VHH binders against q94cd5. Designs and how they scored, part 34

Target 1, 317 residues: q94cd5
Amino acid sequence: IILQFAPLNSSVDEGFWHSFSSLKLDKLGIDDSPISITGFYGPCGHPQVSNHLTLLSESLPLDEQSLIASTSHGNRNKCPVPGILYNTNTVESFNKLDKQSLLKAEANKIWEDIQSGKALEDPSVLPRFLVISFADLKKWSFRYWFAFPAFVLDPPVSLIELKPASEYFSSEEAESVSAACNDWRDSDLTTDVPFFLVSVSSDSKASIRHLKDLEACQGDHQKLLFGFYDPCHLPSNPGWPLRNYLALIRSRWNLETVWFFCYRESRGFADLNLSLVGQASITLSSGESAETVPNSVGWELNKGKRVPRSISLANSM
Short names: E, the ipSAE of ESMFold2; O, the ipSAE of OpenDDE; V2, 0.75 times the mean of E and O plus 0.25 times the DockQ between their complexes.

## First folded at step 20 (VHH)

Design bb2 (framework vhh_vobarilizumab_d1; at its last look DockQ between E and O 0.01; V2 from the best seeds 0.00; counts 0 for: pae E 5.2 > 2, placed apart)
Fold by OpenDDE, look of step 22:
Structure bb2 (fold): chain B 317 residues (1-317), chain A 120 residues (1-120)
Amino acid sequence: as target 1 above (317 residues)
Amino acid sequence: EVQLVESGGGLVQPGGSLRLSCAASGFTFSRSYMAWYRQAPGKGRELVAGISWEGETYYADSVKGRFTISRDNAKNTLYLQMNSLRPEDTAVYYCAKIGDRYYQTYEDYWGQGTLVTVSS
């Protein structure tokens, strides 16, 4: 069966729009150049409510230095993700934006990062996102639309199995994996690294490693899984970030099958009952080059429709 | 202190309608994810509907098309419009503030609940 990924949803804090309004009024004016922004990502921590890619007031750069500083401080609840904002000056311009071209451009950036090795060094670039917006500052109304560029692999990824992590690991392994995950999340150095390797040795000891260390880890494990912070709460679907993760894996390593670990939490702690382990087939079609940029999708749906979101802050401004 | 006070529960016939309200205080309501839960006798508490501050909504399959969750941020009030009620909808309904890690809140908060009884 084809592996189905749960969509990633956005959440924009009111503070973002306040800050953006100030930025537009004080600095940008009619300049509609794209703005580099930072979204924040994390694993699902609720059994019934998925996590979101979130924009906060701090998502906007005050200056180039402030963005670097914010990303340098590991926050377990705010894993930084690079993004871009296209804000138009008129609703007409907003409606005329070439959404396909914009999506493709961001997808290409992701692919370049994969091909160059940058994504291996810093996998936080995999969930790169795009926002188009129109701000009516007279009415304090904002229209916006998120895209989470994700590659469409050919052939589609096939699911071999998917189950709770607690059913995949032995009790001893589960204890060790939980501990290792908690340590990873508790370290300032690794807490905001959303893609990683889970290694389990023959003695049921688990370790979490950076993705770039995959080659160094060869032969030293009984079980090896590609782990990621999964924002999704659904028991039968991995979250959206797995898509580009699999694209990276397929491009970098000649693997027929892959084991993946959907890391999820219960109120800040690793929870293997909520987390998922899956196996997928990621074979290339005959004649297909692993270096060719795949097609991409990823515009966010609003209540199941392909329309932008809109909010009014007239009461708070 | 976070306070959630439900109201609007009562006895209703099958096929009838009821509107629940939840008055919220002690936190920034407009920035919070809100939800309705219900707990039937002898059963666990289940999520019925959720709504983000942006107005994004979620519904359990059992209530889709019948229930509508909404909010009035100016009034700090959450609503649940329940139409086409069924006996299986009988439960104590709870208003909830869902914790959000981005705001350093990990715990959910619950109201005292309001009883909805659907019976002929």
Scores: ipSAE 0.616, ipTM 0.834, lowest interface PAE 1.0, mean pLDDT 93
Fold by ESMFold2, look of step 20:
Structure bb2 (fold): chain B 317 residues (1-317), chain A 120 residues (1-120)
Amino acid sequence: as target 1 above (317 residues)
Amino acid sequence: EVQLVESGGGLVQPGGSLRLSCAASGFTFSRSYMAWYRQAPGKGRELVAGISWEGETYYADSVKGRFTISRDNAKNTLYLQMNSLRPEDTAVYYCAKIGDRYYQTYEDYWGQGTLVTVSS
């Protein structure tokens, strides 16, 4: 079976457009230089609704100090991820943007972070995103389009097994894994680390570890899983972030068989009935392809269509 | 609406050849990873061959050197040239689209399949 990845969806709070409108009117004018922004995401928190990558008013810092200060340690549903805004001054310029080249440029940044080891130190770079936009400030309307760049492994990854995490772990293991996950989410040091290792020892004791500690985890364990904050709620579909995680795993550690853990919550706690455990089989690259950036995908569909989103805020602006 | 229509299956003797075609519509063919799968009776589907939008190919070991996958982006058509056919190649062969170039995908699309029977 070919492993399929549920799409990641975007959400933009009206406060983001208020902040952008002020910046454009007061400072930018017709300057269309790309703007570094911060997106926010977290694991699924509801069994019937997937989470989104969200832009908020603090996503658009006005200076370098504001960008640094907008990082909010310990906010469990606002895991910060890097992004970039390509704003245009006319609808014509918006329509003429080379979306394919922009996607490749941002995917290349993710690949460089994988190759350099930055993604092991700060895995929040894996879900890096981009937005193109046009703000019509006469009508208080905004056109925009997100991409979540993700690698296409060639050949495709095979799915061997997928089940609720509660059906994979024994009762004792499940209790330890849940406790370890809740501790990870409750600590200011680890809550913003969205990709991690789950190690379960032969005595059913679980620990959550940083990706850089993989070789230290290969000793005394019965189970080792590659975990991530999964925004998706679906019982048969791992979420989009797994895509770049598998690319990292293949590239950095050259593993052919990967157990992965789609971490999901309900009511603010780990939910191992909603969470998934799966096994993926990855065909290793022949030597010549190992150094080249993989092809990528990631433009968001709007209700299944390849069209931008629009919002009018005239009554709320 | 994605549409994949296979053709070219049939009955052949061992050692014979067939050329399968897959007519594609409803998506940007030139930006899609395309593949052939097969399913023998009572077995799961297995990947036979794949081809990226840039022409990079993959083959299962069981068919390597005997089968050739190709694509014609001008005609939106995927091909599988099958030479030196063996009885164990008997299966329903499916054309598959695996992901849109540049866009998020969440499902593969499959054709209805075309039967290849290799026997005397």
Scores: ipSAE 0.195, ipTM 0.648, lowest interface PAE 3.6, mean pLDDT 86
ESMFold2 (binder alone), look of step 20: mean pLDDT 84; pTM 0.843
OpenDDE, look of step 20: ipSAE 0.432; ipTM 0.729
ESMFold2, look of step 22: ipSAE 0.092; ipTM 0.566
ESMFold2 (binder alone), look of step 22: mean pLDDT 84; pTM 0.840

Design bb3 (framework vhh_vobarilizumab_d1; at its last look DockQ between E and O 0.28; V2 from the best seeds 0.00; counts 0 for: pae E 14.2 > 2)
Fold by ESMFold2, look of step 20:
Parts: C-alpha cells; structure tokens; sequence
Structure bb3 (fold): chain B 317 residues (1-317), chain A 120 residues (1-120)
C-alpha cells in the first residue's frame, strides 16, 4: 500500500496584505526582489478541522533585525516556518512566473538543509514554503498562490500500519506520552520545534527528544517514533509535513522501517485518539542517487483546481 | 468581551422545524471555529454541529441529514436549521466559539442558550 499524505492548506490574514501594501508603497516601489517571510502553523487542534499554514501581519518583516527576531520567536500555535514571497508588479509578470522552477528552487533549499544537518538543529526548515503574488494596489486586490514543496521519494514509501495513537500505546504509555507532549508544548524552548523523537522506555515512561539526540535514544527503549506536529485532522491520512520528514530520515539515518507519530491536539492538549501512529517502509537508494535532490511537488490546489486565489480589500482600505 | 446571544428556540411538535440564530461580538468571527452544542437536563453538553472558517461542516450522527449549520461572516451570525425534530432533540442549545489555532486563545466561549422543546 503506498503511503498517502493529506495536503497542507494556506490561510492569509488581511493584516498581511495591509502590511505588504504599506511596505510596497513606502519602501519597495517597483522592487520585485524576493522577500523572506514567516509562516505560522501548529498541530491540528480540532477533530473536524485541519490547521493551516498562516500568514499574519508579523509574517512580513520591516527590516533585517525584525526578520531575525520573527524567525526566532514562536508560540504555541504560531510555530514559525521560513518562506519566501515572489511578488510581481504586473499581471503579465505574475502569469509569466515559472512556477516549476520556483518550486524546485525552494525544494533545493530544503534539500540543502537536510544534507548539511541544519534540519536536525532547526527542523522548522522542513515545511519551508513559497508564495507568488500580484498586488493591484489601485484596486486593493491581491492574487496569490502558495506552494509547500515536498519531496517525491522513488520508489514511493509503503504504509505498513496506521492507527490512532491510543490504540498503539498501552494505557500507561499513553498517559506518559500525553504528559510528555503537553510538557513539550508548554515550554517556550520546545513548543516551536515541530519535529521530534518520541522515546518510550521499557517501564512505559515517555520522553520527547530533539532529532539530533537520536543516538541517545538507543538505550532502554521499547518504542522509538518520529513525531511531528500534524496539521491534518483526517483519521486515515498523515499530514503533508511527513513527506519531507521521511526524506530527512531516509537520507540521514538509512532506516528502512520507520515508526511515525502524527501529533494532534484537542482544546490545547494532546489527543491520542486524534493523533496517529504509523509504520512506513522506505526503500533505500544507492550513494549516487541518494545525493541527488529528489523530485518535488507542492503547488496548492484551489478547490481542487490549479488556479491562484484572489482577495479584494477595497472595502477595508 | 466575547458575547454570543442565541435566539429562535421554542416549542415544536415532532416532525417540525426551528431555525436558531447566534449573534456574535467581541472577537473576529470570520476566523473562529463555531459550533452548536446542546444539553438535556442532567446530561453533559454534546456537540451537535460545527462549521469552520472555510465553511466546512460536521454533524453529530444523531442529527445528520436533519440539521444544517451555516454562518454569515458579514453579519457575525451563526445559524442552525433544525428539521424533522424528534423528542430526543429537546435540550438547551448553546452557540459556542470553540478554539482558534491562528490566534492566542483556546478558551471556549458559550452563549446563555435557547430552549428547544419537541413535544406533542
């Protein structure tokens, strides 16, 4: 069975476009250089609604110091994710953008972070995204399109097993895992680290560890899972972020069998009935193929169609 | 201050219909997850229907096909159309703002409730 992934969806607060309009009118003019931006997301928090990667007014830095501060600051539901905005000055320039080349360029940045080890130190680089846009500031209307670059592993990853986390862990393990996850989410030091390890020892005690600590987790454990903040709510689909996580795992650790943990919440707390545990089978590649950047996909669909989104703020401007 | 005000409850015969409304203020309605809950005497609150910012809906199995949730973001109003009412639908119905993962609060907010009684 081929592992299937639920798509990641975007959301843009109107405050983002207000901030962008001010920046463009006051400082950028016709400068169409790409702009570093910050997206925000978190784990699913409701059994009926998936989370989004969201742009807010603070997604757009006003200077280099603001950018550095925004990329280092997170909170419980605003895990910062690096992104880039390719804004155009005309509809013609927007329509002429080579979307495949832009997607590949951003996917290459993710791959470079995987290969260099930066993704182990700062795994928030794994869900890196891009936006193309055209702002019609005379009409206060905006056309835009998100991509969430994700690797296509060849051959595809096989799914061996997928179930609610509450059906995978014993009662004692589930209590410990929930407590450990809640502690991770309650700490300012770890809450914005969206990829992590779940280690359950022989006495059913769970700990959450950073990816760089994998070797330290090889001691007295019964279970070791690769966990991530899963924005998806669906019971049979791991969320989109698992794609690049599997690429990291395959490239870094050469594991053929991987247990993964789709971490999801309800009402601000771990929800192991909503969360998923699965087992993936990964076919390892040879050295030359393993160093080549994988193919990538990730242009967001708009109601199932490959078209940009539009919004008008004329009433609010 | 968040405020949710329900209206439209009343006495209805089995098989009848009612339309509940909830006027919302004190928060960004268009970015919130909204729901209807109900509570019969001596029982806990149960989820009846919910609707996302994007308009995706969900329903409890007991009401699916009979109830329709909707929202009007321009009027900051949540609706519940209840058709084919049954005696077991008798409860106080609460409008709720349930969580908001794009903003800083997970606190749930509730209206005062509106009584729906289904009896012949």
Amino acid sequence: as target 1 above (317 residues)
Amino acid sequence: EVQLVESGGGLVQPGGSLRLSCAASGFTFSRSYMAWYRQAPGKGRELVAGISWEGETYYADSVKGRFTISRDNAKNTLYLQMNSLRPEDTAVYYCAKIGDKYFESYEDYWGQGTLVTVSS
Scores: ipSAE 0.000, ipTM 0.277, lowest interface PAE 14.2, mean pLDDT 85
Fold by OpenDDE, look of step 20:
Structure bb3 (fold): chain B 317 residues (1-317), chain A 120 residues (1-120)
Amino acid sequence: as target 1 above (317 residues)
Amino acid sequence: EVQLVESGGGLVQPGGSLRLSCAASGFTFSRSYMAWYRQAPGKGRELVAGISWEGETYYADSVKGRFTISRDNAKNTLYLQMNSLRPEDTAVYYCAKIGDKYFESYEDYWGQGTLVTVSS
């Protein structure tokens, strides 16, 4: 069975567009150079509503006086993700953008980060995203389209098992895993680290570790899972961020199978009933190099269609 | 204090229509994910429709094509237009503010509900 991933959806706060308008009018003018931006996401915290990759006013590189940079780090509700904004000056230019090339370019950045080891040190680069936009500042109307570049692995990842984490762990393990997750989330140093290792020892003691520590902890665990903040609420599908995570794992380690942990919360606390544990096959095809950049997909659908989103702020400007 | 007050429920014949309203107060309505739930006799509460603060909508399969969720941020009011009502739509309908960690809080809030009865 091919593992299917739930799409990641975007959400843009009006504050972002207000800030962007100011930036455009005050600084950028007709300059349509790409802009580095920061998106925010986190694990799902509701059993029926998925989390989103969100843009806020602080997503833009604004002046030091207006940029609340200090609030963007160490906030459990705002895990930063690097992104890029391509804003065009005309709707015609927007429509002419080579979306495939733009997607590929960002995917290549992700792959480079994987190959260089940067992603291992800072896995927050895995869910890198891009936005194309057109801002009509005369009408205060904005057209935009998100892409979440994700690698297409060949062969496709096969699902071996997927179940609630509460059914995977013993009661003792579950208690320890929950506690370890909560500690991870409560620490200013780790709260916004979206990819991690879950290790459980033979005595049912769990620990959360940085991904970069995988080699150091080899042999010290009975169970080892690749954990990530899962924005998805669906009980039968892992969220989108797992895709590039698996690509990294396949590229860095020669594993035939992988155990993964879809970390989800209930109102800010680890919830193992909502969280998922899965096992997947990530074998490479014979003759394929682990260093070859895979194809990528990831343009967001709007109500199931491949079209941009739009918003009017005429009433709030 | 968060307050949600539903209205518009009542008795309707199969195939009929009703429009539910929810008056919201005590929070920033325009930045809140809002939803309608319903609970039929002897059944659990289920999500009927949701609408994000951006206006994106979700519908349960059972009501797709028949129900429409909408919001008026200027009036702090949530609506549920229910068309082609069926007996199985009989339930207490609840307005809900869904917790949002980005703008408000993790807490969900519910109204007292309004009864919708679909019967011949």
Scores: ipSAE 0.414, ipTM 0.752, lowest interface PAE 1.6, mean pLDDT 92
ESMFold2 (binder alone), look of step 20: mean pLDDT 84; pTM 0.847

Design bb4 (framework vhh_vobarilizumab_d1; at its last look DockQ between E and O 0.02; V2 from the best seeds 0.00; counts 0 for: pae E 10.4 > 2, grease 24.9 > 24.2, placed apart)
Fold by OpenDDE, look of step 20:
Structure bb4 (fold): chain B 317 residues (1-317), chain A 120 residues (1-120)
Amino acid sequence: as target 1 above (317 residues)
Amino acid sequence: EVQLVESGGGLVQPGGSLRLSCAASGFTFSRSYMAWYRQAPGKGRELVAGISWEGETYYADSVKGRFTISRDNAKNTLYLQMNSLRPEDTAVYYCAKIVDRYYESYEDYWGQGTLVTVSS
């Protein structure tokens, strides 16, 4: 069966719009050049509510202080993700934006990062996102639309197995994996690293490793899983970030099958009952090059429709 | 201190309607994900509906098309409009503040609940 990924959804804090308004009025004016922004996400921490890619006031490069803040790492609840904002000056311009070309451009950045090895070194670039927006500062109304570029693999990824992690690991392994995950999350150096390796040895000892260390770890494990912070709470679907992760894996390594670990939490702790372990087939079709940029999708749906979102902050501005 | 106070529950006939309210205090309501849960006798607590600070809504399949969750940030109040009520909707309904991943602790907060009884 074809592996289905849960969509990633956006959340924009009102503080972002406040900050953006200030930026627009005080600095940008009519300049509609794209703006580099930082989104934040993390693993799902609730059994019934998915996490979101979130924009905060610190998502914008407002001033030197903001820039410093945006470069701060070590917050487990704010895993930084690079993004880009295209804000238009008019609603007409907003409507005329070539959404397909914008999506493709960001997808190409992701692919370049994969091909160059940058994504392996810093996998936080995998969930790169874009936002198009129109800000009516007279009415304090904002129209916006997120896209989470994701590669469409051909052939589609097939799901072999998907189950709670607690059913995949032995009790001893589970304990060790949980501990290793918690250690990973508790370290200022790794807490905001959303893609990693889970290695389990024959003696049921688990370790979390950086993705870049995969080749160095060959032969040192009984089980090896590609782990990622999964924002999704659904028991039968991995989250959206897995898509580009699998694209990277397929491009980098000639694997027929891949084991993946959808890391999820309960109240800030690793939860293997909520987390998923899956196996997928990612075999390339005969004659296909692993270097060819795949097609991409990723525009966020609004209540199931392909339309932008809107928010009015007239009462809070 | 976080406080959630539900109201609006009562006895209603099948096919009837009720509107639940939840008065919230002790936290920034406008930035919080809010939800309604219910617990029927002998059953576990289940999510009925959720609403983000942006107004995005979620509904359990069992209540889709019948229930509407909404919020008034100016009044710090959460609502649940329940239409076409069925006997199986009988439960204690709880207002909940869902964990804030970015600003607050990992703790969910609940009200005391309000009883909804649907019976002929």
Scores: ipSAE 0.263, ipTM 0.688, lowest interface PAE 2.6, mean pLDDT 91
Fold by ESMFold2, look of step 20:
Structure bb4 (fold): chain B 317 residues (1-317), chain A 120 residues (1-120)
Amino acid sequence: as target 1 above (317 residues)
Amino acid sequence: EVQLVESGGGLVQPGGSLRLSCAASGFTFSRSYMAWYRQAPGKGRELVAGISWEGETYYADSVKGRFTISRDNAKNTLYLQMNSLRPEDTAVYYCAKIVDRYYESYEDYWGQGTLVTVSS
């Protein structure tokens, strides 16, 4: 049984392109240096529609204070994720971009953060993304393409079990887990931390912990799950962020069997019927291959096609 | 390394049928996601049908109910049975070994393609 992941989709607010147009006309000109940007996502909030990784006007670095506030200030629905924009000045340059080399470069950044331990301190680096673009400012139209670099573990991870979280936890445990998750989401200190540990003690008391605290969560007769904000709503598919989380788990902790928790919400609160609990079996790499960068994938399809997206803002500009 | 050799393309009338085959070598076929893509003039390559190493199949809406993808792991061969062909099915059809059905990878490999022309 091979573990399958639901895709992550992009969304771009028109305000992003308005802000980008201003930046390009006023400051960048023909400078095509890569631009650090911030994406935003959160756990699924509806049983029938998945969440997206979204670019907003705040995604561009307008100034140091705005960027710092945008990246460090907690917001329930805007968990910040680092990304990079590769803008081109012509459609020819856009078409000539080596997408696979760019994907590999961004995947290497994720891997470096896993190896150095930065991903334990700031796990928002795990869903790092990239965008290539061409802005036709004569026509006020924008051509763009997202990638969500994700490691392809070899051999593939096996799925042992997957069920709604409400079917895994007892009634007492479910109440405690829901309360702990709601508290995590309501705190400015933790709402921006999209990967975490769920610890349930023998007395059915749940705690949500930071990844760096794994050793403190180990104990007799305790459930320990690797939790994450899952943007997907599908009942049989864990969301995309689990891919790099499993790569982290395999690399940093060498665990062969893990329980994972796909955290999802409905009506603004934890929803353990929508959330999933699963058990994964990971074949550990031995020897020199254990430390090498895994292969990666992640260029988003546009309605099933290998083509960029386009938007026209001529009526708005 | 990887080789994908398509065959079975040709000219057919609307409503006709055609069967494409793809002989694969240079990789572990039984552990690979395989797909048929097509490219019409002036358009990007689009997914037609895919099949996982477990045998689960996926189809573009435009071909669902008319095309059938299958694989024979013993012969390292991928098939596409195309029925009720329409002029809009005219394209070069590519056999593909892909890493992920939703996303591009530099490990994806494409055959040379076989032309299917549907015209009256």
Scores: ipSAE 0.000, ipTM 0.340, lowest interface PAE 10.4, mean pLDDT 86
ESMFold2 (binder alone), look of step 20: mean pLDDT 83; pTM 0.834

Design bb5 (framework vhh_vobarilizumab_d1; at its last look DockQ between E and O 0.01; V2 from the best seeds 0.00; counts 0 for: pae E 20.2 > 2, placed apart)
Fold by ESMFold2, look of step 20:
Structure bb5 (fold): chain B 317 residues (1-317), chain A 120 residues (1-120)
Amino acid sequence: as target 1 above (317 residues)
Amino acid sequence: EVQLVESGGGLVQPGGSLRLSCAASGFTFSRSYMAWYRQAPGKGRELVAGISWEGETYYADSVKGRFTISRDNAKNTLYLQMNSLRPEDTAVYYCAKIGRDYLPGYEDYWGQGTLVTVSS
């Protein structure tokens, strides 16, 4: 069957719009050049509530020191993700934006990072996002729309198997995997690395490794899973970040069969009943696959509809 | 102390190429928005190209498709590859660290500039 992915949802704190308003009034004026921003996400933390990619006040850093603080280790629930803001000066310009061209431009950046190997060194580039916006500063009203560019592999990826991680691992393996994941999440060196390898040796000992270490993890007798922070809570759908991960795997390693691990938490710890393990079948491309950018999708739906969001902060001003 | 030192300017014929470099120190280069500006004789300073810490680029319309900004975070160095040079590109080119904190005492930093002259 065709592998389907749960959508990724956005959340924007009021403080982001306050920070942007200050920047626009104090420095930008009518400059509509795109602005680099940082989004924050993490694995699902509750069995009934998905996590979001979130914009906060620090998503638009005011100085170099604030940027360093916002990307430093110790904020395990704020894994930083690169994004870009396309703010327009009028609602007419907002409505005229060529959303498909903007999505393709950001998807191409992800593809370039996959092809160059940057995504192996810094996999937080895989969930790269964009926002289009219009700020009506007379009314303190903000119109905006997120996209999470994601590749549509052709032919589609087939799902062979999907189950709770606790049903895939033996009891001994599950204990070792949980401990390794908790260590990864609690280490200042690894907590902000949202895509990783899960290696389980024949003696049921698990280790979590960086993507660049794939060749060192491979042997005929190891379990090897491609893990990622999955913000989704749904029991039958891997989260959205798996889409670009599969594109990376297919492009860089030409693997036809892939075991993936949707890492999810409950009460601040690994939850292998909530987490998923699945097996995907990927049809390999011709020798030209490295040069051809796949089609992409990813404009966020608002309650199932293709419409932007609006917020008024007039009551707070 | 923030220091920005440009190099690589010179005289070139129209259609030629130059590569400018900017050695940076005194700040976290890998987390800074960097830019190239230029100032032609008798004119104001104008933005030429910018690059974010993540590598996203911006170009003025007058140079798009001809100039390429890049950075090497391991060497703390900003580059500007200038191809298909025209006489109107003649200017002093400045490396800039663009400030993101609008508090008093934080501001943009500029290098001393390097002269690029395009003439036959």
Scores: ipSAE 0.000, ipTM 0.111, lowest interface PAE 20.2, mean pLDDT 84
Fold by OpenDDE, look of step 20:
Structure bb5 (fold): chain B 317 residues (1-317), chain A 120 residues (1-120)
Amino acid sequence: as target 1 above (317 residues)
Amino acid sequence: EVQLVESGGGLVQPGGSLRLSCAASGFTFSRSYMAWYRQAPGKGRELVAGISWEGETYYADSVKGRFTISRDNAKNTLYLQMNSLRPEDTAVYYCAKIGRDYLPGYEDYWGQGTLVTVSS
């Protein structure tokens, strides 16, 4: 069966729009050049509510220094994700935006990062996103639309197995994996690293490792899983970030099957009952080049419809 | 201190309607994810509806088309309009502030609940 991924949803803090308004009025003026922004997400921490890619006031490069420096480090619930904002000056311009071209452009950036090895060094680039927007500063109303570029693999990824992590690991392994995950999350150095390796040795000892250390891990494990912060709460579906993760894995390593670990939490702690372990087939078709950029999808739906979102801040301004 | 106080529950006949309210205080309501949960006798607590600070709404399949969650940020009040009520909707309904940081100490907050009984 084809593996189905849960969509990633956006959330924009009111503070973002306040900051953006200030930026627009004070600095940007009529300049509608693309703006590099930083989104934030983390693993699901609630059994019934998925996490979102969130924009905050700190998502905007308000000054030149903030453009150069990462806006947020060390917050376990604010894993930074690079993004781009296309804000138009008129609603007409907003409506005329070539959404397919914009999506493809960001997808290409992701693919380039995969091919160059950048994504292996810094996998936070995998969930790269884009936003188109129109700000009516006279009315303090904003239209916006998120896209989360995701590659369409051919052939489609097939699901072999998917189950709660607690059913995959032995009790001893589970305890060790939980501890290792919590350590990973508690470290300022790794807390915001959303893609990682889960290694379990024959003695049931688990370790979390950087993705770039995969080759160094060869032979040292009984179980090896590709782990990621899963924002999704659904028990039968991995979250959206797994899509580009699998694309990277297929491109970088000649694997027929992949074990993946959907890391999820309960109130800030690793929860293996909520987390999922799955196995998927990612075999390439004969004759297909691993270097060819796949097609991409990823525009966010608004209540199931392909329409932009809107917000009014008239009452708070 | 975070406070959530539900009201509007009561006895209603099948097919009837009720409107629940939740008065919120002790936090920035307009920036909070809010939700309604319910717990029927002998069952676990389940999500009924949620609403983001942007007004995005979520509904359980069992209540879609019948229930409407809304918020008045000026009044710090959450609402649940329940139409076409069924006996299976009988439960204690809880207003909740859903935590988004998921760190220890940043948990969800719940009201005391209001009883909704749907019976002929």
Scores: ipSAE 0.016, ipTM 0.392, lowest interface PAE 7.0, mean pLDDT 91
ESMFold2 (binder alone), look of step 20: mean pLDDT 84; pTM 0.842

